# Ledger of designs, part 24: VH-VL binders against Rho GTPase-activating protein gacHH (gacHH)

Target 1, 179 residues: Rho GTPase-activating protein gacHH (gacHH), of Dictyostelium discoideum (Social amoeba) (q86l99r1233to1411)
Amino acid sequence: SNKESLPFRRDVIEKVINHLRENSLDTEGIFRLSGNMESVRGIVKSFAHGEPNLSFEVHNISNALKHYLRSLDPPLIPYEFFLMLLDARKNEDAETIRNIFWKIPSDNRVVLTLLVDLMVKISENSNVNKMNSKNLSIVFGPTILKPRTPTLDRMALMTETQLQCGIIQTFIEDFHYIF
Below, E stands for the ipSAE of ESMFold2; O stands for the ipSAE of OpenDDE; V2 stands for 0.75 times the mean of E and O plus 0.25 times the DockQ between their complexes.

## First folded at step 14 (VH-VL; framework fv_umesolerbart)

Design f03 (from e05 with light chain G50D; at its last look DockQ between E and O 0.88; V2 from the best seeds 0.00; counts 0 for: pae E 3.7 > 2)
Fold by OpenDDE, look of step 14:
Structure f03 (fold): chain C 179 residues (1-179), chain A 117 residues (1-117), chain B 107 residues (1-107)
Amino acid sequence: as target 1 above (179 residues)
Amino acid sequence: EVQLVESGGDLVQPGGSLRLSCAASGFTFSTYWMNWVRQAPGKGLEWVSFISDSGSVIYYADSVKGRFTISRDNAKKSLYLQMTSLRAEDTAVYYCARDEWEYFDLWGQGTLVTVSS
Amino acid sequence: EIVMTQSPATLSVSPGERATLSCRASQSVRSDLAWYQQKPGQAPRRLIYDASTRATGIPARFSGSGSGTEFTLTISSLQSEDFAIYYCQQYYDWPPTFGGGTKVEIK
C-alpha cells in the first residue's frame, strides 16, 4: 500500500465506536456517504495521536474510522487468517469462521467484536439509515480483511473481494453465534 | 442538472470488443455506487454490473462474468464498461444507473450495442 | 438468483380506470422491492422503492404494496401518460433481478 501505516490504537477505536453507537444509528448512509476530506484527514490524524477528535458530524467521524482501519498494517484481521476465512466462506461454514475468529489476537478480536456489534446495531435500524448488512459488508469487507499480497488476476480479485464482503456479512448476520 | 450520459455504443461482430462510457454531472459522483443495466430489443431489463464508490467492490451478472469489466474514474466523473468476447445475446441498450440503496434512482438515456455478423 | 414474475404480461385499461399490476418473487425479498416505469424510447424511471414508498415527483395515483413474495403496483386512475411498461426489481440479494414487465395499454 502507498498509504501511510498508522499505529493500532485499541483505546481510540473503542472511543470512536462508542461515539458512533450513540450518535449515528439513525444517520442515513453512515459509513457509506463521504464526509469532508480535509476534516476526515484531521480526524484520522487525531486517532494516530491517541486523542480522537469527535467534535465533527458523524459522516466525518465514520469516514475517518473507515480510513484509519483501512490504513492499518497489518489489517484489523491479521493476514494469516485471510485465506482460512475465505475458504470457510466458500464452503458456507459458519462454524469454521467462528473458530477462526477466536484464534485472532485478543486486542484485534476485541476491536473486531466492537466494530461488528456497531454494524449489527446499524443494520437493525436499516429502515432509517439504509445501511443493511450487505451495504455494511461492501464498506468494510476490503477495509479490515485483506491479503498480504494482492492478486493481479482480475477475476480472482473479484471473487476474493466478494468473499471478503461475504465474511463481514456473516459476522453481522450471525453475530451472536460467532462472537 | 443531475444526469448520466452514456456513449460508445456501436455495431460489432461476434467476438469483438467495445468500451462504453458514462459521464456523470450535477452530483458528487465519487460518493455513489454505480451500475450497468441492459435491455435487449423488445425485452426486459437485466442488471449487468455493480461497482462501489471507490471501486473496491465489484459484482457481475453470471452472463457477463469473465467478459465484461466495470471501472470508474472519480476524478473524471466517469463510469466504464469494457466488453470483450461479445455475443449476439449481448445486443442491447446499455444504461448507466446510479445506485441509491441498491435500487436505481437515476438513469442515463442508454447507448445501443449491436452484436451481429 | 431470485426470480421475479410479473402478471399480466399485458394489461388493457381504459383511461380513468384502475390498473393493478402483480409482481411475485421466487423467495422472500422482504420489502426490498422497487417499481419502474418505462415509456417507448426512454430510460426507466423509478416510481416506488421499499415496496410502498413513492419516489419524489411521482403522482399520488401510483401506489405500491406487499411484502415477502407478493407485491402490487396500483394506478388508481389511469392517465394518458401512464401507458407504458412497468418493471419490478428486487434488491434483497445479489444479483438484483427484474420482473419481465407488464405492458399497460389502452383498452
Scores: ipSAE 0.718, ipTM 0.899, lowest interface PAE 1.0, mean pLDDT 95
Fold by ESMFold2, look of step 14:
Structure f03 (fold): chain C 179 residues (1-179), chain A 117 residues (1-117), chain B 107 residues (1-107)
Amino acid sequence: as target 1 above (179 residues)
Amino acid sequence: EVQLVESGGDLVQPGGSLRLSCAASGFTFSTYWMNWVRQAPGKGLEWVSFISDSGSVIYYADSVKGRFTISRDNAKKSLYLQMTSLRAEDTAVYYCARDEWEYFDLWGQGTLVTVSS
Amino acid sequence: EIVMTQSPATLSVSPGERATLSCRASQSVRSDLAWYQQKPGQAPRRLIYDASTRATGIPARFSGSGSGTEFTLTISSLQSEDFAIYYCQQYYDWPPTFGGGTKVEIK
């Protein structure tokens, strides 16, 4: 019970993303603004049990999705892809990033495609919702792409985090090329 | 009243260290991204550092990387800047700034750091 | 990093006249541009964001325009309290950068 990771449930994540696609594109600060934390915890629990409860205000649902994705172990982008994606980002090599994406297991690829497509649609409406690709990358970078062995070195953590955000930003900005 | 109040500016010698604090009030500090911005006497504005709401994402200006450390304590509604290996060119008024949507909608009045022998 | 260049460095105008301040980016920042006013002895305050949207409480005489690499702040009828230094700031990419400022002096 203590420090449990959460199971990857493709069907749950797809339902949540589809709900947000229909209900969040006009919502100011979506994914950045907090929800009611008690509600968010309950919604995350419903995701983990395979029965997503989506009868909540949209900020609670978006925060629950972030929290759920953050709690996955392995993360949505499996650990073995971490260093190669960071190296490709460091070299600003979108072609290599695309090639690595297509090596990710198919269930993870489908979910990641749906999630990034949602981010693209949100960013296209950023004049209304205030969430451009840079903002979304800050929210999702450390959430989706994590090292197997977390560092305590402040400088190394800063560099890794910047590259993690850069990968997500590349996914959003080059969506049609990569995905 | 919604405000940011910086403190900790002082006169220090080159190579010295100093910690700046910024106290937030009147808003939900833990939901905002925060920045430090500095202004040398008679000069323009220079962004220094960024920290996300949870503290998980941090950026530094190249001029301060490796010498300055940004941090926050959401329970205390406080932002910090730990400065080490200070140089004359770090002499400036340091502002904490609230990041609304990538622009700075709330600024403190600033705290003066002077680095001089 | 994206360099922001403001011109003129100093602009002397009489009250009631139109003041026009320019800001150029070294590469496209789309519309991710803000303008700030800094009065003597005070912290900056935000005037404009998203290139052309006035912040809450900013008088209608302030307007912003432009996109890409070229941006303009216009004060349509300068008031004596508008004596200040004005900065543009891009937030399109890391690091965020400011222009060098335009000092508006009231004749």
Scores: ipSAE 0.368, ipTM 0.778, lowest interface PAE 3.7, mean pLDDT 90
ESMFold2 (binder alone), look of step 14: mean pLDDT 93; pTM 0.935

Design f04 (from e05 with heavy chain E100K; at its last look DockQ between E and O 0.87; V2 from the best seeds 0.00; counts 0 for: pae E 2.9 > 2)
Fold by OpenDDE, look of step 14:
Structure f04 (fold): chain C 179 residues (1-179), chain A 117 residues (1-117), chain B 107 residues (1-107)
Amino acid sequence: as target 1 above (179 residues)
Amino acid sequence: EVQLVESGGDLVQPGGSLRLSCAASGFTFSTYWMNWVRQAPGKGLEWVSFISDSGSVIYYADSVKGRFTISRDNAKKSLYLQMTSLRAEDTAVYYCARDKWEYFDLWGQGTLVTVSS
Amino acid sequence: EIVMTQSPATLSVSPGERATLSCRASQSVRSDLAWYQQKPGQAPRRLIYGASTRATGIPARFSGSGSGTEFTLTISSLQSEDFAIYYCQQYYDWPPTFGGGTKVEIK
């Protein structure tokens, strides 16, 4: 929580995603299992400098991407879309979710599309890598979709988090419809 | 040795509260998602609650939502279940279960919670 | 939630015989299906995951098959230690749900 936000670098994220698409689809627990934190920190720093260090083991790289995305402020999905998406999820309204997605700023939308596409590919190989759409949604829900103001009520927070994850799950499972 | 050990099961009256604990050893607890699963006497298994590695994501069964609170202390390698407003139907052996890709690959021995007047 | 239905509730089998247990899902769970064995007074033990993958240490006589909504656990030759209750569990969607169990008892 004491970590400073890093700049949004579309080019870096795209390179990292491409690397993971090529090297991580059969990796058990990709994005879920922890890497070496020292390595992860180093990789994240490389993101900030515009040249991702992709020489590390894939768990370190995936964790670095996760941590980097988590540190973004605003988050990958801008704050103004948070409540709208959650409301749409509550109503199981995929059409509204789709409409909201296409209102997201272009750079964010492109990155989100690439990221979710990676998740789809990972989930399709879940028999090997053990990361289905549900697992991935747990990883990325609170990572890329956040409220501007944190909820103080514990029960409300739990519900909110479930909706966050649900949105990501919808992105993965209904990818071709939404994106 | 890799193991989970539950504790805290007791006899309580309806409306009472109870806190269960699960102590993990032999593995890196902080990297695992955890669950509570219960089993009423002579009945089947029922999932109760889920918590992610960091505790950021939590799920509850509808039957316990609003009454039970799952939490974890990774430094202490411990999982907890705070139960409130207990009902007779909450009577069960409560298992701590390690989540491996959303199925359970490690179980504790269980702790018995009895809710009775 | 996805409802898991196991049949039969009780299966009487003689030692050495084949036991076939069924598990049905109310909707497709793909291959996100696990099987557990539980003996009296013990915690459940994982047997199968991914519908057909045998867990480490599980004897070869145990096998899982199926996908979508229909699943089967087969014990090719029942041993004395196999008399127990068997549960299937889907982890495709929230919440994870178990079948009602099949008790395998000695005939």
Scores: ipSAE 0.491, ipTM 0.846, lowest interface PAE 1.6, mean pLDDT 94
Fold by ESMFold2, look of step 14:
Structure f04 (fold): chain C 179 residues (1-179), chain A 117 residues (1-117), chain B 107 residues (1-107)
Amino acid sequence: as target 1 above (179 residues)
Amino acid sequence: EVQLVESGGDLVQPGGSLRLSCAASGFTFSTYWMNWVRQAPGKGLEWVSFISDSGSVIYYADSVKGRFTISRDNAKKSLYLQMTSLRAEDTAVYYCARDKWEYFDLWGQGTLVTVSS
Amino acid sequence: EIVMTQSPATLSVSPGERATLSCRASQSVRSDLAWYQQKPGQAPRRLIYGASTRATGIPARFSGSGSGTEFTLTISSLQSEDFAIYYCQQYYDWPPTFGGGTKVEIK
């Protein structure tokens, strides 16, 4: 009991992102290094209940955000945008990616903008934190962009995952054009 | 004490198959990204494939896509490369390489794959 | 994909002298550039990452510099163990790519 998808809470995600913007830009391996499993689970519960507890070491907060976003259903980028974004990425078409982004519902767009802005800030300090746009795309690609029905074909799944990562990398690298 | 050890290299005819293995010891294998990198005799280094710590993100060089399959077993601290439809151009020493921040901080000794009639 | 070009292909240097190796990227890789040393019959060894940061245990005579498209590895006073092949590698974008190598040999 209680093992279900987590609710989308814009206000919680904004608080967590703002906390990370203030506390994580110099942190080596942010979003890539592990947190304490027990702490991370507790923090994710606090997000789901609308009362984020941010009194933890920063790796526990970043891991909690990552796990929370992964558990959203529907995901941060709603399912109906998945295939069109992948197709636009396959064609290397940043203009179409921008057009699709602006069709995403406004609450999701605000959160996605804040999240990608955080990733841009982290990547601009990658000489210290070691997290460039490629690293961040591997972490976030499968987390916020996922299909309604996963493919059973191993090669198609691998290609799909590569495109998911590529979309996040495009968001970071072309942030000012897309957002 | 910290090391990577490759095995499985052999002499194979064109069109043949091989499975390479890489055993990790002395570090927490499950938290690292892993790669295969190859070097043809007397030539430079060529990246072959990447796998993330969980195995959820995988990339291949265009020259091997569709023919090679990378995998890992975190419980056995092992990395694998299944090679099929081998060509003369695949002749090389194959290294497994530990990925720290997208550069390779630990390399195995390599295993030689020779594709010749 | 990003092409990495190393020059010269071979560099002949006397022990105790300074060696300067060049690496050029076909597009900006910012500072996402690593250098490796490979001795005959051995696996590569990482020397430098982030264009200029020495890896743990690498002697101070090795230094890296550059950003964007132009990078340099300098060995300030060559020792007998430094005669090897040196490779640069970008890790800015997929696929990761290596330069063709510079062989540093005894003059």
Scores: ipSAE 0.459, ipTM 0.822, lowest interface PAE 2.9, mean pLDDT 91
ESMFold2 (binder alone), look of step 14: mean pLDDT 93; pTM 0.935

Design f05 (from e05 with heavy chain T31D, light chain S31N; at its last look DockQ between E and O 0.90; V2 from the best seeds 0.00; counts 0 for: pae E 3.6 > 2)
Fold by OpenDDE, look of step 14:
Structure f05 (fold): chain C 179 residues (1-179), chain A 117 residues (1-117), chain B 107 residues (1-107)
Amino acid sequence: as target 1 above (179 residues)
Amino acid sequence: EVQLVESGGDLVQPGGSLRLSCAASGFTFSDYWMNWVRQAPGKGLEWVSFISDSGSVIYYADSVKGRFTISRDNAKKSLYLQMTSLRAEDTAVYYCARDEWEYFDLWGQGTLVTVSS
Amino acid sequence: EIVMTQSPATLSVSPGERATLSCRASQSVRNDLAWYQQKPGQAPRRLIYGASTRATGIPARFSGSGSGTEFTLTISSLQSEDFAIYYCQQYYDWPPTFGGGTKVEIK
């Protein structure tokens, strides 16, 4: 996609995450079910301008956050950490994943911590909202952890994506160890 | 009125190719993850492949990895399974199954794929 | 992968009697266990999810129990329409896997 990347705004993301923490933990399919696309577009635009519009229902807001994060360039987890994290995941090496996380730039690390904390809280209420760590990892894996150069090979891409999701799942399930 | 309808099942020779389709109606297709599940004649159920809502995340059973390709067109509310290098053991009724929170809440009636020389 | 084992393979039961079906996982799947019913010539139908939650529209005579590695589907009073094959399925880990099924037939 040749869509213009949106600016990284830590303050906006924190406000949105706080809102979702307070209003979405019991929402079935949060971050998974789609909202109204026009509303979502408008909300994303408000993020870019530094004043998040949080007057919408939580599916619109959560989707806006997802789309906003997806549009970041570089992604929330910078490109230079992509291969290292995937390799660590292949080896089921949680210690290395933790070490890599703490090398991430501070603003990114803070936002990532807040985001994963939200995911943990959501997953703890998965009996109600149906969004466990696996579901959330599928939603956010390709969203916040991306390669600088996309893989063209289909099988390689599949494996890569599974590792992306696995990293996010590790973040959620081993949150207190990593963060 | 919520339903899935598979099509494309046929008789093919070993090493052949076949493309299955699944048409969804009565629900917001783009909100759901989708799966293919197959059942050999007189046998049990076997999960084949998974695809997320946007198609970004895909999983395959080891038995079909490298040979089958799952895809979807949300605009057409359709799920696909491209099968190549077909084997006799691929003979089965193939079901498209809607993923509701990682279990399958909606199934099509299935389409029969027969691989035989 | 997680191997699901169902027993017995065939269960002969008279109408009105209780049917008890077992499903065992090779490792813990917590409560991520579903049960399906399949009648001849038909697609599977979801009965239970989350190990013990009855799906909408499923009669009260169907109940699921268990956690971890041992699960049970119980039909309290077997009806004529309940003669079918029943499958358990774990969705705790990739890949999703099914049991071999239990055929409930008329005694």
Scores: ipSAE 0.615, ipTM 0.883, lowest interface PAE 1.2, mean pLDDT 95
Fold by ESMFold2, look of step 14:
Structure f05 (fold): chain C 179 residues (1-179), chain A 117 residues (1-117), chain B 107 residues (1-107)
Amino acid sequence: as target 1 above (179 residues)
Amino acid sequence: EVQLVESGGDLVQPGGSLRLSCAASGFTFSDYWMNWVRQAPGKGLEWVSFISDSGSVIYYADSVKGRFTISRDNAKKSLYLQMTSLRAEDTAVYYCARDEWEYFDLWGQGTLVTVSS
Amino acid sequence: EIVMTQSPATLSVSPGERATLSCRASQSVRNDLAWYQQKPGQAPRRLIYGASTRATGIPARFSGSGSGTEFTLTISSLQSEDFAIYYCQQYYDWPPTFGGGTKVEIK
């Protein structure tokens, strides 16, 4: 296949998240609105090579982070946690979601904590930026929580995606309990 | 100009099928989440379905789940609703609605679906 | 599902007077509430979002207030074009739901 997977670089993701924390909290539609595709591709390459180029308008940076996270293989939340988290969300069991989160490898946990903390801060300013926890969960659900093998059943895929979004929403809304 | 235009409403028999279309113009369609909202004659508004900008996140009202399928084609700037197993209760004006931030800032004119024998 | 209840169903008001429309949610929706105006044969028009923020182009005589479970739309100094049906809508949780509407008509 010609699809490119990208290496996990904790130090790069931390720098990008910190940049967005300082520059995106007042930006309407952050993570939801498009960037310039040419710029975004170049920025994603800089992330993959360990040399993040953050000299772009904030929408290009946020889109690049989103695309980088989508390109990780394994994803930010490793594949073996996918079904457990979906089942816990289906049962609306935040305690089990917390227990599963703390079993995730430590480097992934640190990055996920930083990412969800950024989402919390964005959602706390949603009267300005318009991105509440529900909006952010729709953006990030299918980005960082993915199955090893996608289902071929279209209806099952839609249900799984709703559960993926629900897990991210739980992370944001119950941040201090889970993290 | 910024607008949404629905089409495909018709008179159909119970158990029939119908496909609604919504053409968008004057804005970047691929940036927006989209919805279908319906209104039975003389009644209030009822949300029907939601689709995210990429089409990856979809929700349905319980009353239509399993019978209706929402889809979009961003290249054609179009939103669709495939309706099957139609019932008398599905009789309504169907609106295409642009989702700004979970509320609907732009509506089409509506297309009437009548389900009657 | 969050049930939205509007009252009164019909409100008769003289031009130039104040109208107050009520919307109650069956559980807290925080400030995730919108108001729409609908005239006969027309699509709804968004008036208010975030419980109290007027949409662009909406006259200052429209104001929204409330949070949690109780919300009001106030129309000061009613104009002839304001006689319509008004709907509230929560967007806090799935599915989004509308109230049954309040028809504002000439007394």
Scores: ipSAE 0.338, ipTM 0.764, lowest interface PAE 3.6, mean pLDDT 90
ESMFold2 (binder alone), look of step 14: mean pLDDT 93; pTM 0.936

Design f06 (from e05 with heavy chain N35H, light chain R30K Y91W; at its last look DockQ between E and O 0.89; V2 from the best seeds 0.00; counts 0 for: pae E 2.7 > 2)
Fold by ESMFold2, look of step 14:
Structure f06 (fold): chain C 179 residues (1-179), chain A 117 residues (1-117), chain B 107 residues (1-107)
Amino acid sequence: as target 1 above (179 residues)
Amino acid sequence: EVQLVESGGDLVQPGGSLRLSCAASGFTFSTYWMHWVRQAPGKGLEWVSFISDSGSVIYYADSVKGRFTISRDNAKKSLYLQMTSLRAEDTAVYYCARDEWEYFDLWGQGTLVTVSS
Amino acid sequence: EIVMTQSPATLSVSPGERATLSCRASQSVKSDLAWYQQKPGQAPRRLIYGASTRATGIPARFSGSGSGTEFTLTISSLQSEDFAIYYCQQWYDWPPTFGGGTKVEIK
């Protein structure tokens, strides 16, 4: 990609998530449907500069959050937690996933909790918005959980991606146990 | 108008390889998740593989894992299935299918793959 | 993986009568169930998704019901074009799986 890495800004992400919690739960295809690219790029720029501009149609805002999270370096879940979370998911070990979550730095934990709570709220209304936990896991799996050094092995990459999605789905479905 | 068209089905020997193609037209291909689904002659439907809109998320049925590779080229509006180490049980009509809201709203006409000595 | 079991395998129905098709999941799939129709030589067509939501362009005589593990497709007044094979499909969890099909034929 030609996109630059973006810094983690807790205050920006909190404002965007709170806006979406109040305005997107009934929105069909939220996080899955695209927005206007010019608008989305401008909104992402406003996030990166610390002044989120939320005066846009909701799909542009959700798309901008998704792109912002994808562009974070380090990612929302810091690199050092990647392998241990994947291993815990591979073993279907929700207790270990919970233990790892609570080792994540406090600012990241707060934002991750808000983000997953938003996903829970969206998935609880999926009969209207069409976004269940599986759909959300596909959207967010590689977005917030990624390796420091991506593998070039095609089969390993596939397995990693499935585990990344599985971790997000576990976060949503076991929210009250993990968080 | 809005359609999916598969091609590349053929008669192959066990252990052989084939590449299936699916050409999309009449819709914005790059924004849709896509699947391959197959149907053995006279039998039911079996899901084969999934690829997300960007290609970042891929899943395979256990029966084809390690032998089949799904891919897409959004610039060419095309979906592909590279099949290797083919077996008699892979004999089927292969459909590409468009994912809309968890379910398959658009299907191609299918292409027949026959694996026989 | 989640096994989908359809019954009966074949349903013989007179035109104008009601047809009722059953689909059972080996585990709860909540409401994440679709129904497809397939006529000879054709690709499947989506009828119902989300257990009970009729797809755009599907006639009102088709209706779906159920949740959890037991689902029903009802055709309230069978038309000549409705004689086909019907499949249920879940995608609550990976992998997506289909039932074995119910063939609806003229009695």
Scores: ipSAE 0.485, ipTM 0.817, lowest interface PAE 2.7, mean pLDDT 90
Fold by OpenDDE, look of step 14:
Structure f06 (fold): chain C 179 residues (1-179), chain A 117 residues (1-117), chain B 107 residues (1-107)
Amino acid sequence: as target 1 above (179 residues)
Amino acid sequence: EVQLVESGGDLVQPGGSLRLSCAASGFTFSTYWMHWVRQAPGKGLEWVSFISDSGSVIYYADSVKGRFTISRDNAKKSLYLQMTSLRAEDTAVYYCARDEWEYFDLWGQGTLVTVSS
Amino acid sequence: EIVMTQSPATLSVSPGERATLSCRASQSVKSDLAWYQQKPGQAPRRLIYGASTRATGIPARFSGSGSGTEFTLTISSLQSEDFAIYYCQQWYDWPPTFGGGTKVEIK
């Protein structure tokens, strides 16, 4: 994909997350169901310009946030933490995951905390919105936690993505311990 | 009509390969997570594999890991299962199933794979 | 993996009678539990999801209850079309796993 990297805008992300916290907790399939792609593109563009367009329905906004986060380079969780987190996940080591989290740069850490907090709130209402911690982890794992160099091995990639998702699931389920 | 239709089931020898297909119609395939589930003759149901909407996240049962490959073509509204190194214990009816929030709400009719010498 | 155990393996019930099927998980799956019905030569059909929510089009005589490790599917008044195999399934954790099934047969 030849998609252009967008600038990291903490202020924009916080506004979007706050909007979603207020308007999306009871939305079925939030972050999972697709919105209108043209609308999503427009919203993402507004993020890049520093003023998020939040006049759209919540699926478009959530997909825009997902797309925006996916486009970040470096990703929300910087590359240098990728292997360490995966290794910690392999060992089911929540303490190490916590320690790694607190080494993440402050702006990234703040945004990550807000994002995962939103996921926790969404997951707590999964009986309505159908988005539990597993579903959310599948959505956000490859979105915010990426390797600097993608693997070409199919089996390795599969294992990697499972670990990516597992890390996000750990963030959600052990939120109060980690954050 | 909302439906899934499996195809590709056949009789193969142990160690052989086979590719199953699942054609989706009547719904927006590209937005759904998909699964393969199999059932040996006279036995229960066994989950085989999962693939997310974009194909970015995949899971396999330990029993098929390293031998089976799940994939999808959203443009063709199709789900696939490439099976290699087939064993007698892989003999089963293979179902493609649509994921609805952790559960299987839509199933195909199944396709029979028989592995026998 | 989470092991799902169904009991009894076979349940003989007369038409019009109540059928009670049990599903046990080796560890808590909270309410991430579904029930499926399968008739001979057919694909499974989802009956219940979220442990107690009846799927669209499923008759009211079917009900699910339970949480954690113990679950029950109840058919209040068995109809002729209800004789089938019933499976429980969890997706609390990877991998999704099914119970061994309970065959409901005519007494």
Scores: ipSAE 0.430, ipTM 0.826, lowest interface PAE 1.7, mean pLDDT 94
ESMFold2 (binder alone), look of step 14: mean pLDDT 93; pTM 0.935

